# VH-VL binders against Ras guanine nucleotide exchange factor D (gefD), part 33

Target 1, 231 residues: Ras guanine nucleotide exchange factor D (gefD), of Dictyostelium discoideum (Social amoeba) (q8is19r433to663)
Amino acid sequence: GSNIIAQQITIIDNEMLMAIPPSQFLHKSFSKESKSPQFHDMVSKFNEWARWTSSEILSKEKLVERVVTLSFFIDLAKSCVELGNYNAANAIVGGLNHSSISRLKLTWERLSTKVTQDYDRLLSLFDLSMNYKNYRDEIKSTKAKIIPYLGLFPKDLIAIEEGNDNFTNNNLINTEKFRLLYQTIKKIQSYQQPLFTFKTSEPIKQYLKNISNGLSEEKDFHSISHKLEPR
Short names: E, the ipSAE of ESMFold2; O, the ipSAE of ESMFold2 at other seeds; V2, 0.75 times the mean of E and O plus 0.25 times the DockQ between their complexes.

## First folded at step 14 (VH-VL; framework fv_ontamalimab)

Design x02 (from w03 with heavy chain S55T; at its last look DockQ between E and O 0.93; V2 from the best seeds 0.88)
Fold by ESMFold2 at other seeds, look of step 15:
Structure x02 (fold): chain C 231 residues (1-231), chain A 118 residues (1-118), chain B 112 residues (1-112)
Amino acid sequence: as target 1 above (231 residues)
Amino acid sequence: QVQLVQSGAEVKKPGASVKVSCKASGYSFTRYGINWVRQAPGQGLEWMGWISTYTGRTFYAQKVQGRVTMTADTSTSTAYMDLRSLRSDDTAVYYCARDRWYEGMDVWGQGTTVTVSS
Amino acid sequence: DIVMTQTPLSLSVTPGQPASISCKSSQSLVYSDGNTYLYWYLQKPGQPPQLLIYKVSNRFSGVPDRFSGSGSGTDFTLKISRVEAEDVGIYYCMQETQLPYTFGQGTKVEIK
């Protein structure tokens, strides 16, 4: 079920999170892969989770199978949220929101009411308005393990760098800028904790590590989507 | 402090309508949906419906389908439940409750007594 | 609709003694994600309901550890290890496995 898959996704995401040294968040290092290879590995996997979601739904020619697959990915995103893996949950939601998926009206109309509620709850959680206020409030929860949405930290760090000079008008060190940077990096480090809660399933983990093999390319999504549900 | 504060008690005649308000404070209103639950005198709890405060989507219990409209106004952080064509068996306390997703209904309004009598 | 049946409907308990409330559903509450969406609420006299237990056995924040939930499938139990005067009220089980959400009839707990 989706809880078992979510556990393996969380193991994979946590391994990548644990591997990122703090230096990759300093001096806008995250802007260049050569200066932030582990950060970019996790971003690449985030994009793979999103593409996997879209590609699997589009691979189902029969409407009944496509509805089951759409329902599964909504449940999977929810399972990731429940485990504290907001990074994978947001990636899956991104795949569900792809224009080639959102247009599949026959498929969306056939979701159960419970799955439809859960989709709306996922949308509200990852709403980008007010600087991701709903998400930011959510991750202040008391969950024992949180894998945060990784893409938000560069946004925060750029805002601190651009909103503050290194020196004051009278050539003193701007200590508030460096305290803000320090607090953000310490917050990232607080999430970099080992994960001992779940047992690894090597067959599932290897499948998930290699999901990009054989997936349809994003450039083909629109054509496949129109074949499945023509207007 | 997280609160849901409801409008005051109402007395109505059969055939009239009632609109109960539920003002949220202390949290991001669009983060969580709202359930409506009623309780007739001396009776148990009955779920009436749910609204997403983010999308505006609603699901209603069959018994009230066609007579109820639930809305959410994000500019005032207020949810509304409008029940039309009132009958005497609609006499109840009406509660709004915050949808905390898989954790359930974690915050409840104080209740609004609606009395339908001739 | 899923019918939720509670027993007993009323319970008189000497302070400090345990209490146990049964809730049975007309069909399995296990959902395809592996969760069981069974909840317990307490409605104290003159108050709205308050959440005690979510997903069978998880105590909601601030709920004392003398409350515990258990069960699986269609059969569930709420236990109070030592009933206190502040525990008086009506206890409801409720399911969120499917819409419409449905409550049990309630179990009134009072002190002798």
Scores: ipSAE 0.859, ipTM 0.940, lowest interface PAE 0.6, mean pLDDT 91
Fold by ESMFold2, look of step 15:
Structure x02 (fold): chain C 231 residues (1-231), chain A 118 residues (1-118), chain B 112 residues (1-112)
Amino acid sequence: as target 1 above (231 residues)
Amino acid sequence: QVQLVQSGAEVKKPGASVKVSCKASGYSFTRYGINWVRQAPGQGLEWMGWISTYTGRTFYAQKVQGRVTMTADTSTSTAYMDLRSLRSDDTAVYYCARDRWYEGMDVWGQGTTVTVSS
Amino acid sequence: DIVMTQTPLSLSVTPGQPASISCKSSQSLVYSDGNTYLYWYLQKPGQPPQLLIYKVSNRFSGVPDRFSGSGSGTDFTLKISRVEAEDVGIYYCMQETQLPYTFGQGTKVEIK
């Protein structure tokens, strides 16, 4: 079921999160893959989760199968949220929101009411408005282990770097800038905790690690989508 | 301080309409949907419907389908339940309750008494 | 619609003694994600309902540990290990496995 798959996704995401040394967040190192390979591995996997979502739905030529697959990915994103894996959940929601998916009116209208409610709840959580306010409020209020949406840390770190000089007007070290940077890095490190709660399924984990093989490329999504549901 | 504050009691005649308001405070209104639940005097709880405060989508209980409209005004953080063609068996306390997803209805309004009598 | 049936419909309990309430659904409450969407609410006199237990056995924040939920499939139980005066009211089970959401008839718990 979706909870079992979400657990394996979370193991994979947490392994990548644990592998990122703090130096990859310093001095805008995350802007260059050569200086931040582990950070970029996790970003790449985020994009892979999103593409996987879209590609699997588009691979179902029969409407009934496509509805089942769409329902599964909504349930999977919910399971990820429930496990505290906001990174994978946001990636899956991104795949569901791809224009080639959102246009599939016949498929969307066939969802059960419960799945439709869950999709709306996912949309509200990951709403981009007000600098991801709903998401930021969510992770601030939780006490449990989470895997945060990784993509917000570069935004926050760039804002600190660009909004503050290293030295004050009188050539003293700007300690407030470095305090802000340190607090952000410390926050990232607070999420880098081992998982003890999930059993690894090696067959499922290997499938998920190699998921890019056989997926449709994003460049093809539009044409596939229009073949499935013209107009 | 998360709160849902509802409008005051209403007395209506059969055939009239009632619109109950539910003002949210202490949280981001669009983050969580709203359920409406009613309770006739001396009776149990009856779910009436749900609205996404983010998308505006609604689902209604079949018993009230066609007579109820639920809306959400994000500018005032207020949900509304409009029940039309009132009958005497619509006499109840009407509650709004926050939809906290898989954790259930975690915050409830104080209730609005609607009395339908000739 | 999923029918939720509670027994007993009323209880009188000596202070400090346990109470047990049964809830039975007309069909399984297990959803395809593996979760069971069974909830317990308490409505104290003159108050709106308040959440006690979500997804069978999870205590909502601030709920005392004398409340516990258990069960599976179609059969569920709420237990209060030591009833206190503040626990009087009507207890409802409720399901969210499918719409429409449905409640049990309620179990009134009183102190004798």
Scores: ipSAE 0.858, ipTM 0.939, lowest interface PAE 0.6, mean pLDDT 92
ESMFold2, look of step 14: ipSAE 0.851; ipTM 0.935
ESMFold2 (binder alone), look of step 14: mean pLDDT 94; pTM 0.960
ESMFold2 at other seeds, look of step 14: ipSAE 0.858; ipTM 0.940
ESMFold2 (binder alone), look of step 15: mean pLDDT 94; pTM 0.959

Design x03 (from w03 with light chain L99T; at its last look DockQ between E and O 0.93; V2 from the best seeds 0.87)
Fold by ESMFold2, look of step 14:
Structure x03 (fold): chain C 231 residues (1-231), chain A 118 residues (1-118), chain B 112 residues (1-112)
Amino acid sequence: as target 1 above (231 residues)
Amino acid sequence: QVQLVQSGAEVKKPGASVKVSCKASGYSFTRYGINWVRQAPGQGLEWMGWISTYSGRTFYAQKVQGRVTMTADTSTSTAYMDLRSLRSDDTAVYYCARDRWYEGMDVWGQGTTVTVSS
Amino acid sequence: DIVMTQTPLSLSVTPGQPASISCKSSQSLVYSDGNTYLYWYLQKPGQPPQLLIYKVSNRFSGVPDRFSGSGSGTDFTLKISRVEAEDVGIYYCMQETQTPYTFGQGTKVEIK
């Protein structure tokens, strides 16, 4: 089931999270790939999880197979949430929300009640409203291991950097700015913990690491979607 | 402090309608859906349906389909269950319960007694 | 609909002694994600139900460790290792594997 796949995704995401040095979160280094290669590796994989989700659903010409695949990815995102991997869960939800997927009315209407409820719960969790309030409340949970949604850290760090001067008007160090930056970096570091609980399945892990091979390109998604379900 | 507080007891005649409210506090209302469960006197528990407080999507038990409408008002953090065309066998205590996803129904309202008699 | 059948329907237990409640479902509660959506609730006299156990064997927060759940497929058990006065009430198993969600008939637990 989806729990085994979610475990391997979580191993992969945690390896990338552990590899990001603190320096890549400072001085807006994350805005330039050459200054933040490990950060950008994880961002690229996030986008790859999303594209994988959309591409796999669109690859199923038969409606029955497409419904099974859509159901699987909703279950997979849920399994990622259960494991504390909010980064991969949000990526998969992003792939499910892609306009070329959300338009597949014949496929979506065939989902079971349970899968439909789970998708609604995923959307609620990752809703953008009130600065991701539901998500931010969720990660304060008691889960032993959390892989956070990486995309919020640049937003938070830019707000601190651009909203505060480095020095006060008396040429003293602005200690409040650096306290805010330190708190954010320490929070990120608190998530950078080794993962010991899951057994690696090397065949599955290698498949997931090489997932971009053979995926449809995003530019083609709309055309494929229209062929599958004309409006 | 997470709470669900329901409206007071109701006495109705057959053919009337009842609308039970369930006000949530202490958490983000849109984060978790609401289940409605009823319990006839001296009987067990019967699930009536579920509403997403995020989207307003609903699923109803077949036994009450066509007679029930569940709604959620995010501005007041209140869920509602409207049961129409009441029959004497609708006499029950009606509970709202928070949907904590795979962890189940973790917080319950105090219950609303609805009595249907002629 | 999935029918949930509890046995016994009533228990009278000496304080400090164990209690065991059986719940059987009319079909497997194993879902395709690998989870089994079987839950246990306690309804104390005059109170709404409260969650004890989720997904067969996980204790909900604040539930004492004298409560344990087990089972698989269609056969499930709730055990109370040492019954206390506060454990009096009606115990329900419930499934969320498919809608409608369904409860067992309840097992009334009393102190001798």
Scores: ipSAE 0.844, ipTM 0.931, lowest interface PAE 0.7, mean pLDDT 91
Fold by ESMFold2 at other seeds, look of step 14:
Formats: structure tokens, C-alpha cells, sequence
Structure x03 (fold): chain C 231 residues (1-231), chain A 118 residues (1-118), chain B 112 residues (1-112)
């Protein structure tokens, strides 16, 4: 079921999170892959989770199988949230929100009430309003181990770097700027904790590490989508 | 500090409508949906429906389908339940309860007594 | 609709003694995601319901550890290891596996 796969996704994402040295968040290093290879590996996998979601749904030519697959990915995103893996959950939601998927009216209308409610709850969690307020409130209120949505840290760090560049003292350390950066880096490090709860399933983990093999390319998504459900 | 505050008691005649309000405070209103649950005198709890405070999407219990409208006003952080064509068996205490997703209904309003009598 | 049946409907407990409430569903509450959506609520006299247990056995935040839930499939139990005066009220089981959400009839717990 979806909870077993979510556990393996979480193992994979946590391994990548733990591999990112703090230097990759300093001096806007995350802006260039050569200076932040581990950070970019995790970003790449995020995009792969999203593409996997869309590609699997589009691979189901029969409506009944497509509904089951769509339902599964909504349940998978929910399972990731339950485990504290907000990074993978947001990636899967991104794949569900792809225009080639959201247009599949015949598929979406056949979802159960429970799955439809869960999709709505996922959208509210990751809504961008007020600088991701719902998401930020969610991770602030939990004391359990989480894997945060990685994409917000560069946004926050860039805002600090650019919003505080204009102090009066040339060549002097800006104490307030470094305090803000330190707080953000320590927060990232607080998430870099080992994961002991889940047993690794090596066959599932290997499959998930190599999901790009055999996936449809995003450039083909709209063509496939129109063949499945013409307007 | 999370709180749901409901409107006051109502007395209605059969065939009338009632609109119960549920004002949320202490949390992001659009983060969590609202369930409506009623309790007839001396009886147990009956789920009436659910509304997403994010999208406005609703699902109603079949027993009240067609007579109920649930709405949410994000500008005032207030959910509403409008029950039409009232019958004497609609006499109940009506509760709003926050949908905490898989954790259930974690915060409840104080209840609104609706009495339907001729 | 899933029918939820509680036993007993009423019980009187000497303070400090255990209590046990049974809840049976007319069909399995196991959902395809691996979760069982069975909940326990307490309605104290003159108050709205309050959440005690979610997904069979998880205590909601702030609920004392003298409350425990167990069970699987269609058969569930709420146990209070040591009943206190503040535990008086009506206990409801409830399912969210499918709509409409349905509650048991309630079990009234009183102090003798």
C-alpha cells in the first residue's frame, strides 16, 4: 500500500537531506550546481517524484485503472505528510497539479469522496498564499522528525542576502545579516537527523531510485493526455 | 487558543430555514475544513456534512442532501450551515467541528440549539 | 451506511478502577492506505464532544495515558485504566473510513 512506498521515499529523501553540507547554503552556493551538488541532487529527485506521478497516471489507458492510479498518488502524498516528508508530498502534489493531469475530467470526477477531500487538504497545506503560511505553520507546530520542502530555503536565504546587503560599514561583518543566516542554517541542520523507524525494502528502494528509467518525457504529457480524454 | 464560536439559539416553525454561524480564531482558517454534526435531544451524534474552507467544496450526508447549504467566508473566518424546509425532527444541538484531517475532529464549537415547533 | 454498535450503553465505575467499552462496526474500517479510521470522543455533561483517540490507538494531544484504544477490522475497545471523576460522560466511537461519518450510540460512564 501507499504507506510502505511512502516509507521508502522518505528513506531516500532523508539520505539526500543528510548528505547536504552546510556550505552549500552559504554565499548563495545553491544558485550554481558546481557549488551545491548534493543540494541539486535532492532538487532533481523532487522533480523526478513529480514527473513520476504524472507519467504513471498518463500511462493508464483504461479509465478505471487511471482512477485507481490517481487515487493511489493522492493517498501516497497523504502518507508522506503523515510521515513528515513534506518534500516528497509537495513534489507529488506538483505532479497531480500538472496541466496534463488536472484536465482529466473523466478521471477526477470518479474519485471517491475520501480521496477528493484528501486532495483538497493537500492543496490547502501547500498553498502559496501569505508566503506558504499553512505549510510554515504546519512544520513549526510539529516536534517530530520531518523532511521539509527543500525549495523554500533558497528563497528565504536569497531574501536575507539581498535584503541586508546595503549596510553602511564597508568590509565589516554585518552582525544582523549573519544572525539571520545562522538561524536559517541551524533550522536546516535541525532537520538533518537519522531515520530509524522504517525497515528498508531494497527492491522497492532500488525501483524508486531508478524511476526515471522508462518514464514518459514531460514534452509528451499533453499529447498523451489529449488522447486519453479528448476535449 | 484555537476556538470555534457559534451563533445563539434559534426557535423556528416547520418550513422555515435556519443559518448557524461558526467563527474560527487562533489558526489559519483555510488550513482546515469544517464538519457539521447535530445531536437531537436525548440522542447521539449525527454527521451532516463537510466543507473545505480552502476551496468551498462540500459533501453532505444523504439524509440532508438538497436541504442544506454549507458556506465559508474567508474574510471573516466564519463557516455557515443553512438548513431549509425545517421539520420537527431537525430539533437538535448543531455543532461545528474543525477537520484536523486524519486526526479527526479536534476542536468543537459550543453548539447551537435549534428548536423546530409549531 | 456503516453501523457502529457500542456495548455497554451504560456503566458505573468505582473511582480508580478500570473501564472498558466495546465498539463494533458493520463492516471493516480498514482503508486501502493501511489506516483504520476509528475514533473515540468523550462528551462531558453540558459540553461539546472532545477527541480522545484517533486511528484506533493514537492518543490525541493532551489526553492522559490512562486512555488506550485497541482493535482491528470491525472490533474495537477503549480502555480507561483508572477512572477519575473528570472522565464522567458519554463516550462515542466514530468512523471516517467512508461518508457518511457515523457514530456509535454512546456509552454513559458514571462514578459510583
Amino acid sequence: as target 1 above (231 residues)
Amino acid sequence: QVQLVQSGAEVKKPGASVKVSCKASGYSFTRYGINWVRQAPGQGLEWMGWISTYSGRTFYAQKVQGRVTMTADTSTSTAYMDLRSLRSDDTAVYYCARDRWYEGMDVWGQGTTVTVSS
Amino acid sequence: DIVMTQTPLSLSVTPGQPASISCKSSQSLVYSDGNTYLYWYLQKPGQPPQLLIYKVSNRFSGVPDRFSGSGSGTDFTLKISRVEAEDVGIYYCMQETQTPYTFGQGTKVEIK
Scores: ipSAE 0.850, ipTM 0.931, lowest interface PAE 0.7, mean pLDDT 91
ESMFold2 (binder alone), look of step 14: mean pLDDT 94; pTM 0.958

Design x04 (from w03 with light chain Y39N; at its last look DockQ between E and O 0.88; V2 from the best seeds 0.84)
Fold by ESMFold2, look of step 14:
Structure x04 (fold): chain C 231 residues (1-231), chain A 118 residues (1-118), chain B 112 residues (1-112)
Amino acid sequence: as target 1 above (231 residues)
Amino acid sequence: QVQLVQSGAEVKKPGASVKVSCKASGYSFTRYGINWVRQAPGQGLEWMGWISTYSGRTFYAQKVQGRVTMTADTSTSTAYMDLRSLRSDDTAVYYCARDRWYEGMDVWGQGTTVTVSS
Amino acid sequence: DIVMTQTPLSLSVTPGQPASISCKSSQSLVYSDGNTYLNWYLQKPGQPPQLLIYKVSNRFSGVPDRFSGSGSGTDFTLKISRVEAEDVGIYYCMQETQLPYTFGQGTKVEIK
């Protein structure tokens, strides 16, 4: 079931999160892969989760198989949220939201009411409005181990860097800027905790680590989508 | 403090309509949907429907399909249940309850008594 | 629709003694994600329902540990290890595995 796959995704994402040293968030190091290789590994995997989602759905030529696959990925994103892996959940939602997927009207209309309800709940959680308010409220209220959506930290750090001078009007060090930077990095470190609950399935983990080797390229999604459901 | 506060009791004639409000506070209204559940006097709980406060999508119980409209106003953080063509067997306490997803209905309104009599 | 059947419909318990409520569904409540969406609610006299247990066996925050849920498939049980005066009310099982959501008929628990 989707909860077993979600556990393996979460092991993979947590290993990558644990591997990011704090220096990769300093001095906008995350903008250069050579200065932030572990950060970029996790960003690449995020994009791979999203591409995997879209590619698998588009690979199903028969409508009934496509509906089953769409339903599976909605359940998988829900299972990731349930485990506290918001990073992978958001990636999967991104793949579901891809224009080449959202246009598949025959497929979407065949979803069960329960799956349709769950997709709506996922969209609500990761809604962009008010600076990801629903997501930020979600992670603020939980005390359990989570894997946060990694993409918000560069946005927050850039806002601190560009919104604050290094020196005050009187040429003193702006200690408030550096306090804000430190607090953000400390928060990232608070998420870098080992997992002890989930049993590793090495065959599934190996498959998930290597999914990019067989996926369709995003540039091809539109053509495949129109072949499956012409308009 | 998370709470759902419902509108006051209603007395209606058969054939009329009633609109019950459910004002949410203490959380992001669009984060969680709203279920509507009713309870006739001396009877059990009956699910009426669900609304997404995010998209406005609804699913209704078959018994009330065609007579009920559920809406949500994000500007006031208020959900509404409008039941039309009232019958005497619609006499019940109507509850709104927050949809906490896979964790059930975790917060309930105080209930709104609707009495349908001639 | 999934029919939920509770047994017994009424229960009188001596304070401090255990109570057990059975809930049977007309079909399996196991969902394709591997979860079972069977919940328990308590409605105390004059109050709205309150959540006790979700997904068969998880106690909702603030629910005393004398409440426990168990079961699988179609057969579920709520146990109260030691009934107290504040536990009086009507207990409902409910499924969220598929729409429409459905409740059991309720089990009234009283102190004798």
Scores: ipSAE 0.824, ipTM 0.920, lowest interface PAE 0.8, mean pLDDT 91
Fold by ESMFold2 at other seeds, look of step 14:
Structure x04 (fold): chain C 231 residues (1-231), chain A 118 residues (1-118), chain B 112 residues (1-112)
Amino acid sequence: as target 1 above (231 residues)
Amino acid sequence: QVQLVQSGAEVKKPGASVKVSCKASGYSFTRYGINWVRQAPGQGLEWMGWISTYSGRTFYAQKVQGRVTMTADTSTSTAYMDLRSLRSDDTAVYYCARDRWYEGMDVWGQGTTVTVSS
Amino acid sequence: DIVMTQTPLSLSVTPGQPASISCKSSQSLVYSDGNTYLNWYLQKPGQPPQLLIYKVSNRFSGVPDRFSGSGSGTDFTLKISRVEAEDVGIYYCMQETQLPYTFGQGTKVEIK
């Protein structure tokens, strides 16, 4: 079920999170893969979670199967949120929001009311407006384990650097800027905790590590979507 | 702190309408939906519906379908429940309650007494 | 619609003694994700309902540990290990497994 899959996704994401040294967030190192390979591994996997979501739904020619698959991925994103894995949950929501998926009116209208509510709740959580305010409020919770949405840390670090001068109006070193940068790095490190609670399923984990095999390419999504539900 | 504050008591005649307000404070209004629950005198709790404060999507209990409209105004952080064609059996205390997703209805308004009498 | 049936409808308890309330649903409350969305609320005299327990057995923040929930499938129990004066009120079970959400009839708990 979705909770078992969410657990394995969380193991995979946590392994990648634990592997990122803090140096990959310094001096905008995250802008170059050669300077930030572990960071980019996790970003790449985030994009794979999103592509996996879209591709699996589009692979279902029969409407009934497509509705079951769409429902599964909504439940999977919710299960990830319950486990504190906001990174994978946001990736899956991104795949559900892909234009080739959101246009599937026949599929979306067949969802149960419960699943429809859950999707609405996921959208509100990851809403982009006001700089992800709902998400940022959510991760202040004291869940035992949080895997944060990784893509916000480069945005935060760049905003601190561009919004603060290195020197004050009196031409002294702006120590507040460097305090803000340090606090962001400390926050990242606070999420780098071992998992204590999930049993690894090696067959499932291996499947999830290799999901790029056999997935449709994103360039084909619109064509497949149109064949499934013509306008 | 998180609060839901409702509008005051109403006395109405059969056939009229009532609109109850529920003002939220202390949290991001669009993060959590709102349930409406009513309680007739001496009776238990009855769920009336749910509204997403994010999208405006609603689901209503079948018993009130067609007579109820739930809305949300994000600019004032206020949810509304409009019940039309009132009958005497609509006499109840009406509550709004925050939808905390898989953690239940965690915050409730103080209730609004609506009395429908001929 | 899922019908929720509580027993007893009224309970009179000597202070410091345990209390137990039963809730039965007309169909399984197990959702496809494996969770069971059965909640308990307390409505104290003159107050709105307040959340006690969510998902069968999870105490809501600030709820004393003398409250515990248990059960599975269609049969659920709320226990109060030692009833105190502030526990007086009407207890409701409620399901969120499917819409429409439904409550039990309520169990009034009072002190002898």
Scores: ipSAE 0.839, ipTM 0.929, lowest interface PAE 0.7, mean pLDDT 91
ESMFold2 (binder alone), look of step 14: mean pLDDT 94; pTM 0.959

